# Miniprotein binders against q58433: the designs that were tried, part 33

Target 1, 377 residues: q58433
Amino acid sequence: MLFMKYEGEIAIGPVHPTMLEPHRLRLFIEDEIIKEAELVIGVNYRGIELIMEGLPPEKISILSEKICGICSHIHVWCNVTVTERGCDIEVPERAEYIRAIVEELERLHSHMLLFGHAFEVLGFETMAFRAFMIREPIMQILGEITGGRAQYSCPIIGGIRPRCNIKESKIPALLERLEKFEENLKKLLERTVNDPMIMSRIKDVGVLDKKTAKKLHALGPTARGSGIHSDMRKMGQVPVYDNFEFEEIVFDDGDVFSRLAVRFYECFESVKIIRQGLKDLPNLDKRIYNPNYELKEFKPIDVYNEAQRGQVYYSYGLDENGRVRQVKIRTPTATNLACMEAILPGHHVSDAELIIASCDPCFTCTDRMIVVKENKI
Key: E = the ipSAE of ESMFold2; O = the ipSAE of OpenDDE; V2 = 0.75 times the mean of E and O plus 0.25 times the DockQ between their complexes.

## First folded at step 19 (miniprotein)

Design ex3 (at its last look DockQ between E and O 0.50; V2 from the best seeds 0.00; counts 0 for: sugar tag NGT 14, pae E 13.4 > 1.5, pTM E .725 < .8, SAP 76.938 > 70)
Fold by ESMFold2, look of step 19:
Formats: structure tokens, C-alpha cells, sequence
Structure ex3 (fold): chain B 377 residues (1-377), chain A 103 residues (1-103)
């Protein structure tokens, strides 16, 4: 007869009533157990791709910032890189270093926000408080470097904005603040793994096995928590990272613990990258911008980078008049949501938000998340 | 029936007040004590290290009974005193506990 008693929906992602529709994850629930999950994909990127067609590449950066409020830097960086490679524009090494430093700072604060949220949904408010307090100094550093905490249009075609140049005199204080962050991060890890109440909620929960992760093309920390190598920074896709010693973080068990642990240890690797970058800056040429480039016609160029949530892909060409053509943008959100669709059946509804959070489908809209839950009978 | 705890922490940092509200719903006094003690211990450590100028803590608890409310109020008062708060105001009315502490 009928085995489905009701249905619940959780809206995921930024919501703008007239412009963007969020992804939806529909949960079919019986006796508080999830029987089925269905992903309904939003159309946000297709609409943005169409709007971008025929615009000059400088205008694409403005639109790219609106794709993700918490990860706007990576989108702008990908955009300028398409044009730079297509037009053979030399980018000063100092500019590439600063682009990477800002991205790794963005990775730090994004991961810390996720930890705070995960603890909140678990009901461990004290740990959430700790995560948010540890995150705040990183937000302050980003604001000092870029002039903003949410929209960091640091990259421009051929370099970076002059405001984003990091003065040598500020480096010792930045290194000290980074060291304090690292100390507090380690304490947070120790408190988490030594707390049986926390560990009982995250270990062996929400398992995404490696076979399923590969079949669904999981990306980012979601994939790396299931034993899959997927870091574009280590795969030769972002050349500036060849200058830094760091490791790809991979865990094998595919549970919530593993996905959080990947992000946790990625924070330590981001600290290593930022520290190395800051120490190298005084020895680099002082140029931050190449003013003498020429735009030219080029066929579509593929650019990959590694956002906090995984691979970001940009592709387009320029026509004879310097206008972008054949725009394609891909982010990890849709494939990581598909992984949630596969994980959730069989779990109690009380674990749903935790499992979803551990895959980081962007629950925040400018530092806040809109979550909609609906039961249907 | 469950215990509801609302905590508001106001911290003044470099002359700017920042408010941290959060809310727990717990099913036992043991879990209540766990969260409250850890929060206040971390707050004590954080205030010492980061040079916070002022802190105000407001705690509101809805207990399971008036007798439990009185016991919870005494636990909160003792923990705040051990954390170094000297201006502790406690109000218990029926099942409700309100505690305000400044330093």
C-alpha cells in the first residue's frame, strides 16, 4: 500500500526571491527515519552563465562575486585567470602569492564557521562558542587586507587591487596572530576528540563509502573524507601553490568525523601556506599589477581551482571585440548534494542537519544560513 | 518536560560591546552542568588571555520544578563565583531562574 507518510524539505544556499533559487533536499520520513532523499537542483549558475555572455571580462568579476557570499575570492580569481591565460597576460608573482594568501584565509574562516555550525546543530553550544571566537581574528585579518569581510574583490586582470598589497611592516603582527589562531585551533581539536559525547555523535555516522563517492563524483573535503584525492592545489591546476610545502588531507572512513577532520587538518595546512607566503613576500619583486596587457580573441580556456568546498571550474573565450563567449561555471555544491541524497536514507532525522553540514553545501548567506524544514503527509 | 537554558554573554573588546546569545534544551541536570561549567571555564580562560574589558553574563533557566530551579540557581551561582564574578544577582520564581553576573 502506501509506505510514505510524509515529506520534509530543507532549502540550501543563498535565497534571492527574484534572481536565485536555492537547491532543495526533500526528505521522505516515516517514524522519524529518513526513507528517501531527493535532490532538486537550483538553476542559479545557468542563469548567471547567460547573463555573462557578451560582457567584457571585467564585468564578469562583479557577477562572480554574487555566486557565493562566503567564497567570492575564488570565483573572482578563477575569472581573471581565464582571461590572463587566454590573452597570455603575465601576472606578477607577488600578486599570485597574495591571491593564494587571501584564499587560504578564506578557507580558514569558512572551515571555522562550519565547525561552529556543526556544534550548534549537535547542541554543543560551548564548542560552537569556542569555534566562533577562534574564527574572529581571521575575519579581522581579512578585513584589514581587503577592506571587506564578505566581498573580497582582490584579484583584477593582471594582478591585485593596490589596497590588497601586504606591507612588509605588517607581516610580523600577522604571523603572531596566525600563531595564536593555530594554538587555539589545536586546543579545539583536543577538546573535540577527547569528548565522548561529541565523538559518539560524529564517529561512524553518515558514512559515504569510497565506491559511492567515486560514482557520484564527490569533490573537496567530502571526497577527501572518503579516501579520494581531489585537491586541485596538489594536482598542478594552480601553479602558485607549487611554491608552498603542504599536504593533501585525506581520511578513509567517510563518516561525519572524517569529513570534519579533513577540514580541521586543512586549516593547519592553510596556516602553513599563509605563513610561508607571508615570509616570502619581502623577497619578491614589488610589482602587484601588469598594466601593459592587451586583450585578444581566444577559444575557451579551462581553469580549475580549489575552493573551501572543493573544485571550482570556469571556462570561456573572448571574441574579436573582447566579449566573453561560451561561459561555463561549475562548483562542487551540486555533486556534494548528490552525495547527501545517497547518505541520508536510513538515518534518524535528528542526524540529518549534521550529515548535511559535514558536506558543507553552503548553509550561509553572508555569514547566516537559511534552513527550511517541511513535513508532508 | 525538559530544562531550557538561555545564555547571553556581552563582552566589551576595545570599547565595543559584542553580544553572544545561545540556547540549550537539555533533559538532565548533569548535561546542564556539563555545558555550563565548560562555557564558564572557557570564558574565564579567554577573558584572561584576550584582555576583555567587561563581561556580562545573563542566564535564564526554565527548570522541571521549583525545587530543581533552586538547586540549579545555587549551582550557577557557585560556578560564577569560582569563575571570578563578584556582582552576581539571582532571581528564582517558580520554575524560572534568572542570573546576571558582571565583572
Amino acid sequence: as target 1 above (377 residues)
Amino acid sequence: SEITIEVTIEITYNGTPVTYPFRWTVDSPLLLRYFLEELLEFLKEYLKEYGVEEVTVEIRVTAKSPEEAKRIAEIIKRILKEAGFTDIEVRVEGDEVEVRAEK
Scores: ipSAE 0.000, ipTM 0.342, lowest interface PAE 13.4, mean pLDDT 79
Fold by OpenDDE base, look of step 19:
Structure ex3 (fold): chain B 377 residues (1-377), chain A 103 residues (1-103)
Amino acid sequence: as target 1 above (377 residues)
Amino acid sequence: SEITIEVTIEITYNGTPVTYPFRWTVDSPLLLRYFLEELLEFLKEYLKEYGVEEVTVEIRVTAKSPEEAKRIAEIIKRILKEAGFTDIEVRVEGDEVEVRAEK
């Protein structure tokens, strides 16, 4: 019996040239069944940390924005927050509100990209198209606020850039676009859950049980899809979110459906947050930047935030010369992919791409190459 | 033998042009019709809901035969008309169909 070991390498690699080494899942397949999965974590984060070492904090913000094309805002926000906390820099409330609004818009467009991709993987091209089209109003809002479609450069040390200030006169139009987005998202959800072909492919597939998810330290929607409360916004790590009423979305079944459903319902919560933020903005102080700060030496400080994929962690210190030292960056992708690695064995190879997709390993930042190498042993 | 469909949709929304390229392969004309109908119905809804100023649709299809290409061209033309496109250009060359529509 010629055991054809099909080594399928799913290269999840960043499209951005600054991201040198993609996370890769190597699949060992026998008779179309995954026998083993191996996660190869790219050294990219260590490379970026090394490049950041010894730079001024203003320069590392530029580098952090380039880490992820989809979640550039959260990286910049975490980055500036380290300096702000380490130097005791007061950030105006209006600036923090706008940072949160932009983050939730980033979450929305990222989730819509994932839905589009998941539908492509499922062979539902029309639904994929719908998801991408529904995403466009969010991209337009982001463009109007930040002046950029992908690189917003909204946070700076001490606040936000002047161009990112939301004018009161624009708020009604933004709210109207959000309402239309929400209505279309609801229609997409209804079509998805009422399609038995879609539901058969995602229910009871790729089950990450709560115990395994805890053991492997699942984060964000991957953890929440397995019944684990895990949201830095609710854990007091990002104080601005205390101003907003929203729910943490949690599902218990741990399957592909649950991980997608968390993100679907979380979109409605993001819309709620943005509405509240926009409603409060006119009543806040008009200051968007605090220029009255000095950089000082501090030891590495831990900063957490909740990206679309889960917990993001930034830590560094400043030396006596105002240079960044001991940079550490963690994204949720490695731990969430490790969860998929653990559950992939025993599944049919045709489900592998969907299972991996369900933890949202930054697809737009990744060239997906499935290399099936037939190793004739 | 597979039918390859390339669809490029250019939408001007709030003064910003956005292009969506799609490429898929179907094994039957029935599936092609289904996908085109769904796509165009979605476009119709999207145009109505979001107040899109301008839509350009380009469809390229490689059919299995010249006869099939003609049938596909007629189907596309009909669907685009139903979606409210008035300016529809159809070109059939051998087994290739090219359709351009503006609204």
Scores: ipSAE 0.007, ipTM 0.259, lowest interface PAE 10.6, mean pLDDT 82
ESMFold2 (binder alone), look of step 19: mean pLDDT 81; pTM 0.804

Design ex4 (at its last look DockQ between E and O 0.02; V2 from the best seeds 0.00; counts 0 for: sugar tag NGT 14, pae O 16.4 > 1.5, pTM E .770 < .8, SAP 72.837 > 70, placed apart)
Fold by OpenDDE base, look of step 19:
Structure ex4 (fold): chain B 377 residues (1-377), chain A 103 residues (1-103)
Amino acid sequence: as target 1 above (377 residues)
Amino acid sequence: SEITIEVTIEITYNGTPYTYPFRWTIDSPLLLRYFLRELLEFLKEYLKEYGVEEVTVEIRVTAKSPEEAKEIAEIIKRILKEAGFTDIEVRVEGDEVEVRAEK
């Protein structure tokens, strides 16, 4: 019996060679069942770190913004935070509030993209379209705050750009748009959980048990979908979040449903954070930038934040010439994809795309999942 | 202390039983109220739109305290009634709440 090794390659490749997260997942399939999965992590992390090496910290912020088309803000925020902590730079409270508001808006639009993609994979094109339409109010808010829909360039060392200052006169309109978003999200959730066809495809599929998730160091919603508390915002790593009341959403079942459900419910928490932030803004000091700082030499320090996909890590030092040294950047995607790699064996090939999508690999960094049939003749 | 919520929804559709178990943890009773409301509104709409014949809902909650458990039980009971359930059994033992409802 000639075992046709169906080598399906799901290439999660970067649309742009400068994007960090080229991950390739190779699937070895026998009789439509995945026998082996191999994750190939693209070398692009080392490339970006090498490009950043020896640059001024202001220039690395520009590079960090280009790392991810969906989560550009979190990368810039982490990057400036390293310099701010290393140089003991005070950041105005209003600036930190706006950084958090923009981050939660970034989280919202990213989750809506994931929902849209998941519905496409499931064959529910109408639901996918609805998810993309529900995302639009968030993109409009981001556009009004930052002046851009993809590259916000909001954080700078010592605060935020003047254009990103939220005017009090705009707050009522922003709150109204958030309310409309929340209502539409509820309707989408209701429709999703009401569809037995959707539920049958996502429940008890692609189960990442808590033990395996811990062993493989799952992060963010992937970890939280397996009953693991993992949120840098709740772990004291991002102090501005101490000003907000919100919950960490955790599910225990570890399936595709759980990983999607975590993201659905944490959208409501993101809306709560944004509402609180917008309500507090008028009462804060009006300063948005601290110009009174000096760059100084410091050894590499660790900075953590919570992107939509999970923990982001930045580390570097500054030398005596104010140049960045020993740059390290880690995103949650590699570890989360490794979790999917571990659970894919034994599943039908038709579930592979959904299982992989459920850990939210960077889709803007992913051109096409190409199943490459290499017929080894 | 976390609130653990386990919900099992059993539906009969076209003579076939389907079971949907859900489990999540939250820190806020307010979130519990929200999730339960959304879940039960869902059940209400599902019953209307899809012609589901029978629905059984089992809810187990581990609260932070016996007082909180009683409060949660009352909330669940109210929401289930609003969702059109008429046969509601509620049991509170210590910090644990068990609710079963049929429609």
Scores: ipSAE 0.000, ipTM 0.170, lowest interface PAE 16.4, mean pLDDT 81
Fold by ESMFold2, look of step 19:
Structure ex4 (fold): chain B 377 residues (1-377), chain A 103 residues (1-103)
Amino acid sequence: as target 1 above (377 residues)
Amino acid sequence: SEITIEVTIEITYNGTPYTYPFRWTIDSPLLLRYFLRELLEFLKEYLKEYGVEEVTVEIRVTAKSPEEAKEIAEIIKRILKEAGFTDIEVRVEGDEVEVRAEK
């Protein structure tokens, strides 16, 4: 009798020959069942951290923007916040509101991209198409707010770039476009939960139970899909969010459906946040930038924020010459992939890509995921 | 052994055309009805909500036999009519089906 074993590699994340390498999940497969999974950490934030050492803080904003193409705003926002808090720089309330509005718009388009990808992985191309078409108006709004192709994010130390200011005259149209998005999102959710073919592929699949999620320190929607409260916006880490009424979305079944459902409902909460922010803007002071600050030496400050995939952590200090020191950057991707690694054994190989995708590990690189290779013994 | 379906949708939005290719490989014409109906129902909703100016749908099918090709052609025509397409051109030659529809 011949026992067949499969070994495969799945490349996850950006591919860069000298700086960023993709994470790799190695799958050991026997008779189409995954027997073992091994996560090989490819992305080395240590290298990026070292490149940033000794640079002025404005320069590391540029580098932080390039860490993730889908979530560049949150990285720039975290970076400027470290310097602002370390130097006691007052940031105008209007600038903080716009930073949050842009982040929530990025959360919307990022979640929609994941929905589209998940449906593609499952072969439900019509549903993927629906997700991508619903996403497009959000991308257009972001482009209108953030400017041209060379300007990816709006935060600068002490405020926002002037072109990112949201004119009062534009707000009614933005609110109307957001309402249309919300309605279409409701329809997408209804079609998903009412389609037995879709539900059979995502319900009770890839279960990450609460105990395991805690043990492995799951973050973001991955954690919240397993019953764990883990939202930096609700935990006092991002003060501007105290101005908005919204709920932390938590599901407790820990399956692929739950991880997607968290994201679906988070989109509705993001709409609520954006709507409140846009309605408040006309009543805020018009300042978007604080010109009256001075950089000063400070010891490392920890800053947390909530990206689409979970918490993002930035830490550094400034030396007496205004140069960045002791840089530490952490994102949730490696931790959440470790959770997927732990639960993959026992699943049919056909579910592997979906389970991995359900933690939204960032498919921003130009490469496709590496195909599982068949091995014969 | 397999039915290959290629769908190309061209949508014009704000004067800009967008082209979306889809590919399905299935073993039964009945599954085609499910996937195509869902796609075209979404297009109908999208046209209504997003101000899409025009839609062109091209469908190319390689069936398992000439008899299956004729069956598939009728399925596609019925679904396109239900979705509100009135300019439907169908060509069946051997096991190949080509359908073009505009709305």
Scores: ipSAE 0.000, ipTM 0.297, lowest interface PAE 14.4, mean pLDDT 80
ESMFold2 (binder alone), look of step 19: mean pLDDT 80; pTM 0.790

Design ex5 (at its last look DockQ between E and O 0.01; V2 from the best seeds 0.00; counts 0 for: pae E 19.9 > 1.5, placed apart)
Fold by ESMFold2, look of step 19:
Structure ex5 (fold): chain B 377 residues (1-377), chain A 103 residues (1-103)
Amino acid sequence: as target 1 above (377 residues)
Amino acid sequence: SEITIEVTIEITYNGEPVTYPFRWTVDSPLLLRYFLEELLEFLKEYLKEEGVEEVTVEIRVTAKSPEEAKRIAEIIKRILKEAGFTDIEVRVEGDEVEVRAEK
C-alpha cells in the first residue's frame, strides 16, 4: 500500500506584472486527478493603492496605465473619471465616444489573446496562430489611434490626448479594416465550433454552476458564462454606452465552452459598438478636451466600468492640496480565480490549465504549471 | 522549459524606503521581453517624480541555457541603462543571471 500525492502550482500574475506578486493556484493531485486546489493570494491592489496615496491625480493616471499592459486603457479611463466626477469636470461627448471606441478595441485584442492562449494550451497550434494573426490588425489600429503600441491608453483628465482624435478622413479605412476583422473572427468561430477535437476538450468541462458563481461573486464573462447578468455597460455605470445598440452575451452551461463563447460573441458586439461610434463621430462636436477646469477637494467617490475580465472599480478623493486620498482599486481576477479553485477538484490534471485560463485571469501566468511529487507510506 | 525572473525594487520616497518584490515564470522570449520593457517604462516614469531619492533594482533570472542567460543579461543591462541607471553590476554564471543597479 504505497500512496503517492502530487502537488502542482500555477503562478497567475496580477494586473501589472512589474508592480505585484502573482497569485498562485496550488494543486494537490493523486493519480492525475485533482483532489484539492488552494488559491494563494499575492500582493493585492493595496500595494498600488498605497503608492498612489498623496500623489497628484495626473501621476496616478501613469501608474494606472502600468497596472495591466493588456487592459491599460480601462484603468486610465476609470481613474480620470473619478477626478472628473469629483471635480465636476465636463468631458466633451466626442472624447467619451473615443474612450469607448478605444476600450472596445482593447476588448477585442484581449479576447483574441485569450483565444490564442487557449488554443496553445489545447495544443492546436494552427488555431492559435490564426487567433494571433486576426489580433494583429486590431493592435495596429490601436497604435495608429493612440500614437504607439506600447502605450495605447488615451484618456486624460477632461478629455483625450490630442493625438488620439480620430480624423474623419480615416474613418472609411477603419470601418473596412473592422469588417475584415469581423469576417476573420466569424471564420475562427466556425472552425472552433465545427472541430470535434476542440469541442470535446471544452464542452461540459470545468462547469461553474450558477449558484456557485453567485456565492463566490463571479464577474464578467466568467459570470456571464454561468447565466449571470453582470455587464457594467448595461447597468448604467458607463453612460456613453447608452448611445450604442449592443447586447449582453450570456450562456447558461457554465463550462469552458460557455466562458469562451461569451468572449467570442462579445467580440461581435464590440465590433457593433466601434462601428456605431465611428459612424457617429462626424456628427459630434469637434472638441476633445476641456482645458477650463479646476481641481477641488472631494470625498471619495465610486466609479465602475467593464473591463475584458469584468467589473473594474476605482475610488478615491482629493484633499485640499489636490492630492489623491483613500485609493481603492478592485478587479475581478482574484474572485474569478476563487471560482476556478472551487470547481477544479475532481478534474484530470490535464484540464487544469484550460479551466483556469477560461476565466482569463492574467496573460502572464496562464501558461505555467508546476507539478511536484510527494511520496508517503 | 521555463525562465524564472525575480525582481526586487526598493524606492526611497521622501526619506522612506519601500520594497516591491516581483516574480515571473515564462517560457517565451517574446513574453519575457514584454515584461522587461514594461519594467523599463515604469522605471523611466517613476524616476522622474519629485521626492524619489534612491532606487535600487535587483534582478535574478534562471534561463533555459547559458546562451539564453547571456542574451537576457544584455537585454536587462540595456533596459536599466535606458531607465537612467549608471551603477549596474551584471553577473552571468551558467543559466543564472544576477543584476544589481542603483541610482
Scores: ipSAE 0.000, ipTM 0.120, lowest interface PAE 19.9, mean pLDDT 79
Fold by OpenDDE base, look of step 19:
Structure ex5 (fold): chain B 377 residues (1-377), chain A 103 residues (1-103)
Amino acid sequence: as target 1 above (377 residues)
Amino acid sequence: SEITIEVTIEITYNGEPVTYPFRWTVDSPLLLRYFLEELLEFLKEYLKEEGVEEVTVEIRVTAKSPEEAKRIAEIIKRILKEAGFTDIEVRVEGDEVEVRAEK
């Protein structure tokens, strides 16, 4: 019996030149059924950490922004927060509000990218195109606030860049765009859930049960899709979010549908947060930057935040010369992909891409090469 | 305290039964209302599709209180009526709501 072992490599990882190796899932396939999946963690976070070692914290921010093209803001925010906490730097409330608004906009556009991609994988090109079109207003808002579509460079130590200050005169137009986005997103959701062909492909597929998700330390929407509460914004790790009324979205079924549904409904919560933030901004102190700080020596401090994919972790210290030491960075991608690795066996190969996509590995950074090597053994 | 919503929609489409189970946990009545509004729109659209013969909707909600359960039950009943269901059974036991509708 000629066992044709098809080894498919799905390369999942940022094409950023600073990222040497993408995450890869190797699939061992027999008779179109996945027998084994192997996660190869290509992102040498250790390489980035080594490059960061001994640099000034301001240079670390530039490097952190390059880690992920889709979630650049959260990395910069986490990075500056380490220095701010370690040095007891007061950040103006207005700056923290704008950081949160930009983060939720980043979450929105990232989720829309995932939806577009998921529809492409499903063969629903019209729905994919619609998702990408719905994303565009969010990109415009981000561009108007930060001056850029991908590299916002909004947070700095002690606050935000002056260009990122949201003028009161712009708030009505921003709110109008958000309303239009929300309406279009609702229509997209309705069309998705009403399509039995879409639902048949995502329901009861790629089930990550709650026990397995806990065991493998699923994070973010991957964890929340399996009935696990996991949101750093709700866990008191990001204090600015205490000013906003929003809910953690949790589904219990653990399938592809649940992981997508969490993200769909989180978009509405992100819109709520942005609306509240924009409403409060005129009443806050106008200060956006604290120039009155000194860098101090401190031991490594743990900082957590909630990216679109889940918990992000930054830790480092500063030495007596103001140089970063003992850098540690963790993203949710490795643990979430490990969850997909665990559930892929037994599925048809045609579901593999969708299952992997459902944990939102950074796709825009990923050159997806499915290399099917026929190893004739 | 979390509100758990379980929805099972059974649709007979061209003689074939299709079941859509949903389970959602929410922290607020606002999300519950949002979910129910989405459910309403879903049901309204589906009931207009050619080939739909029978639709059964089962909704289970665990509320935060018996008073909330009663309120939720009334909301669900209204939504299902608006969707065009005429046969609606509502059970409220303590903080649990069970609604079944057929069309």
Scores: ipSAE 0.000, ipTM 0.158, lowest interface PAE 16.8, mean pLDDT 82
ESMFold2 (binder alone), look of step 19: mean pLDDT 79; pTM 0.785

Design pe29 (at its last look DockQ between E and O 0.01; V2 from the best seeds 0.00; counts 0 for: pae O 13.2 > 1.5, placed apart)
Fold by OpenDDE base, look of step 19:
Structure pe29 (fold): chain B 377 residues (1-377), chain A 93 residues (1-93)
Amino acid sequence: as target 1 above (377 residues)
Amino acid sequence: SEITIEVTIELDGTTYPFRWEVDSPLLLRYFLRELVEFLKEYGVEEVEIRVTAKSPEEAKEIAEIIKRILKEAGFTDIEVRVEGDEVEVRARK
């Protein structure tokens, strides 16, 4: 019996040493059917927390930015928010708006990257290429706002970097680009849902039922694809989002289609948020940074936000010397991959990659699924 | 065969071990670049890098790359050992 070990390595690819999400799924396959899946969590989670321990909070932001190559902004935002709350630092409203705008742009490009990858896995190269082409304008917007395509470094304690200030004169052009993006996304969606070959591969495949999703603590779009309300933006955890009208996208079927659909429709909500934010910006106070703060000692404070993959959690305290203590960081990937681990058994091996991809593991961290043929001698 | 990279960093008197696995020399170079940026940003004064390569020839190449990268990171005392497929590098600022 040839046990084909299909290791879906979310390999620690060219991962900054600080990337927290080295997760690996090992699949044990018999007669092309997955018999067992094993989630291997990379050891690096505790390493970063330990490196952060005893550092000044300003230095931690750099580490946080490098935790994920795709969602760097949300990590920095969560990180600075801990200090801001712990020290009672007022953040200018304009800064919070820009933080939200940048986050939703990060969500957009990340979802487009996932769609591109999902189409590649499905063998639809033309659709994959279209998704990547639709993504590029978002990356350009991010580059124009933040000065960087991957490392935005937008949030700082007390606000945002001056370079990240969105000039009023740029708003019309940004809105126009968003409209074009939305139009292209709609076309991509229409093509996807009207392709029976695509739909046959994603509907009723990799079903995560609501009960299992709750039990395993699914987060973000993975949870929402199984009919679970799970969005920190809607749960009052990120106050700036109270200024925006948007919907939480939830699907009930729990299949690959549902998890992808949540992200597709969530892109339109992200565009709505960005559009509202950009329209409000001219009416806000021009201050983008509060320099008038003092760091003080505080006990660990819990901060939540909603990354493209789901809930992100940061917690630390500050000691009497202004050093970070008791750092805890949680990303949604581990719990979402555990959900995929639970549902993979019984599926054909050819569906494994798509099922795993549907929870959006960090693809900058996803290297090759290695099929290890263990020759039972 | 994967290239295994073990990095031991000493920060403020504490030793932090890290392990990475990469499939290609290109990914290794990218990792090493990111490592260097990390080392610079955090003011790491001492680093140990162990790499298990796919071949002795690759090990030598990796060793040279690591040496170059660590020099660019500001390390001045760099010890490189290559034994078969294994590379051991110790560097101090």
Scores: ipSAE 0.000, ipTM 0.228, lowest interface PAE 13.2, mean pLDDT 82
Fold by ESMFold2, look of step 19:
Structure pe29 (fold): chain B 377 residues (1-377), chain A 93 residues (1-93)
Amino acid sequence: as target 1 above (377 residues)
Amino acid sequence: SEITIEVTIELDGTTYPFRWEVDSPLLLRYFLRELVEFLKEYGVEEVEIRVTAKSPEEAKEIAEIIKRILKEAGFTDIEVRVEGDEVEVRARK
């Protein structure tokens, strides 16, 4: 045996402290060309579901907050919504507006982080710097609203925490900061699409065709980059978004460019949503929580929302003792990893990290990738 | 074989490093132009650039390119040092 097969792995996905095996993506490489990609399924949140079983709903909120460092708000929002719908708890409109505003701010900073990483992978360091600098004011706004830059405990059952209420006196400054972000985002987009050096690296690379995306049940910008309508915010799943004028962004070519373009244009839509929400807040009732709710037994309720990476799904019921039962949580991570598995064969290893980044597999949990060389007999 | 470009800028009291490795004069000119536009966009007042060229002749050529580009970007205090394959440029507005 004169040559040993090399195998490496990438640990991808959020890691809860009690879970030991994240999802892995193995690359099998010959002469610097990816010959095969293999997704090895980790715990798929099954361990988290088991830990949550039998807990009070407020404990589920705490665990949900810690599932993902970059997307904690959407998980907490989904969790409180299950209980609110199952117990018929009225949530003040102002609270739902602020929940949406915070989520759209989280979408902005998450997409900017992805742009910065993609530019770094490509070696366009000044573009990466631009993305990170454009992102920083959004992180500051989030920190001002929630007290944290990466973890958000804004939603509570029946409303939002008082510290997350957006004072009317702050709205003019927030709108001005948002306008500045929008102008800088436009410049970043124009520099990207008008630069042949950048475009040559992302156009027609890492194509996920529509048929394959449908077969694998792609979600989020991964699906929308391949021509698939998939946005839970436009499908009636998150009622507060019915108050905002915005568009679902869909591209058809399924390449890295398309997946990035979806995210670029989604940022402009998020700006539209946040601006509308901020302008509406002074006209809304001042209540931010419902203190008069009671928990009751209910059979499992399904809740869907649209995270930055795609659909998030929470389901559970409450028993007669107020304990959570039949927990099910799904995120787009496993499905989008399957899409990466389908895309990668045939590409040069130098494109692997870019292709993976364009599907946004969660950079806060892991980004380790080991190049694997394999010779076939 | 490739040309390395190391850049240090100061912005709002923080020092930021950049590094490029390029294998052609065309790609070199691209990154230097991108750097200049970045320096203007962010109002950078002080920059240090170090280049390791493929030869002393290339180092001299690169030094002149960097000097010209920085002057066009509004830097008036440009110090250029070329030793063998190495170029060091310090510039202030």
Scores: ipSAE 0.327, ipTM 0.758, lowest interface PAE 3.7, mean pLDDT 83
ESMFold2 (binder alone), look of step 19: mean pLDDT 80; pTM 0.794

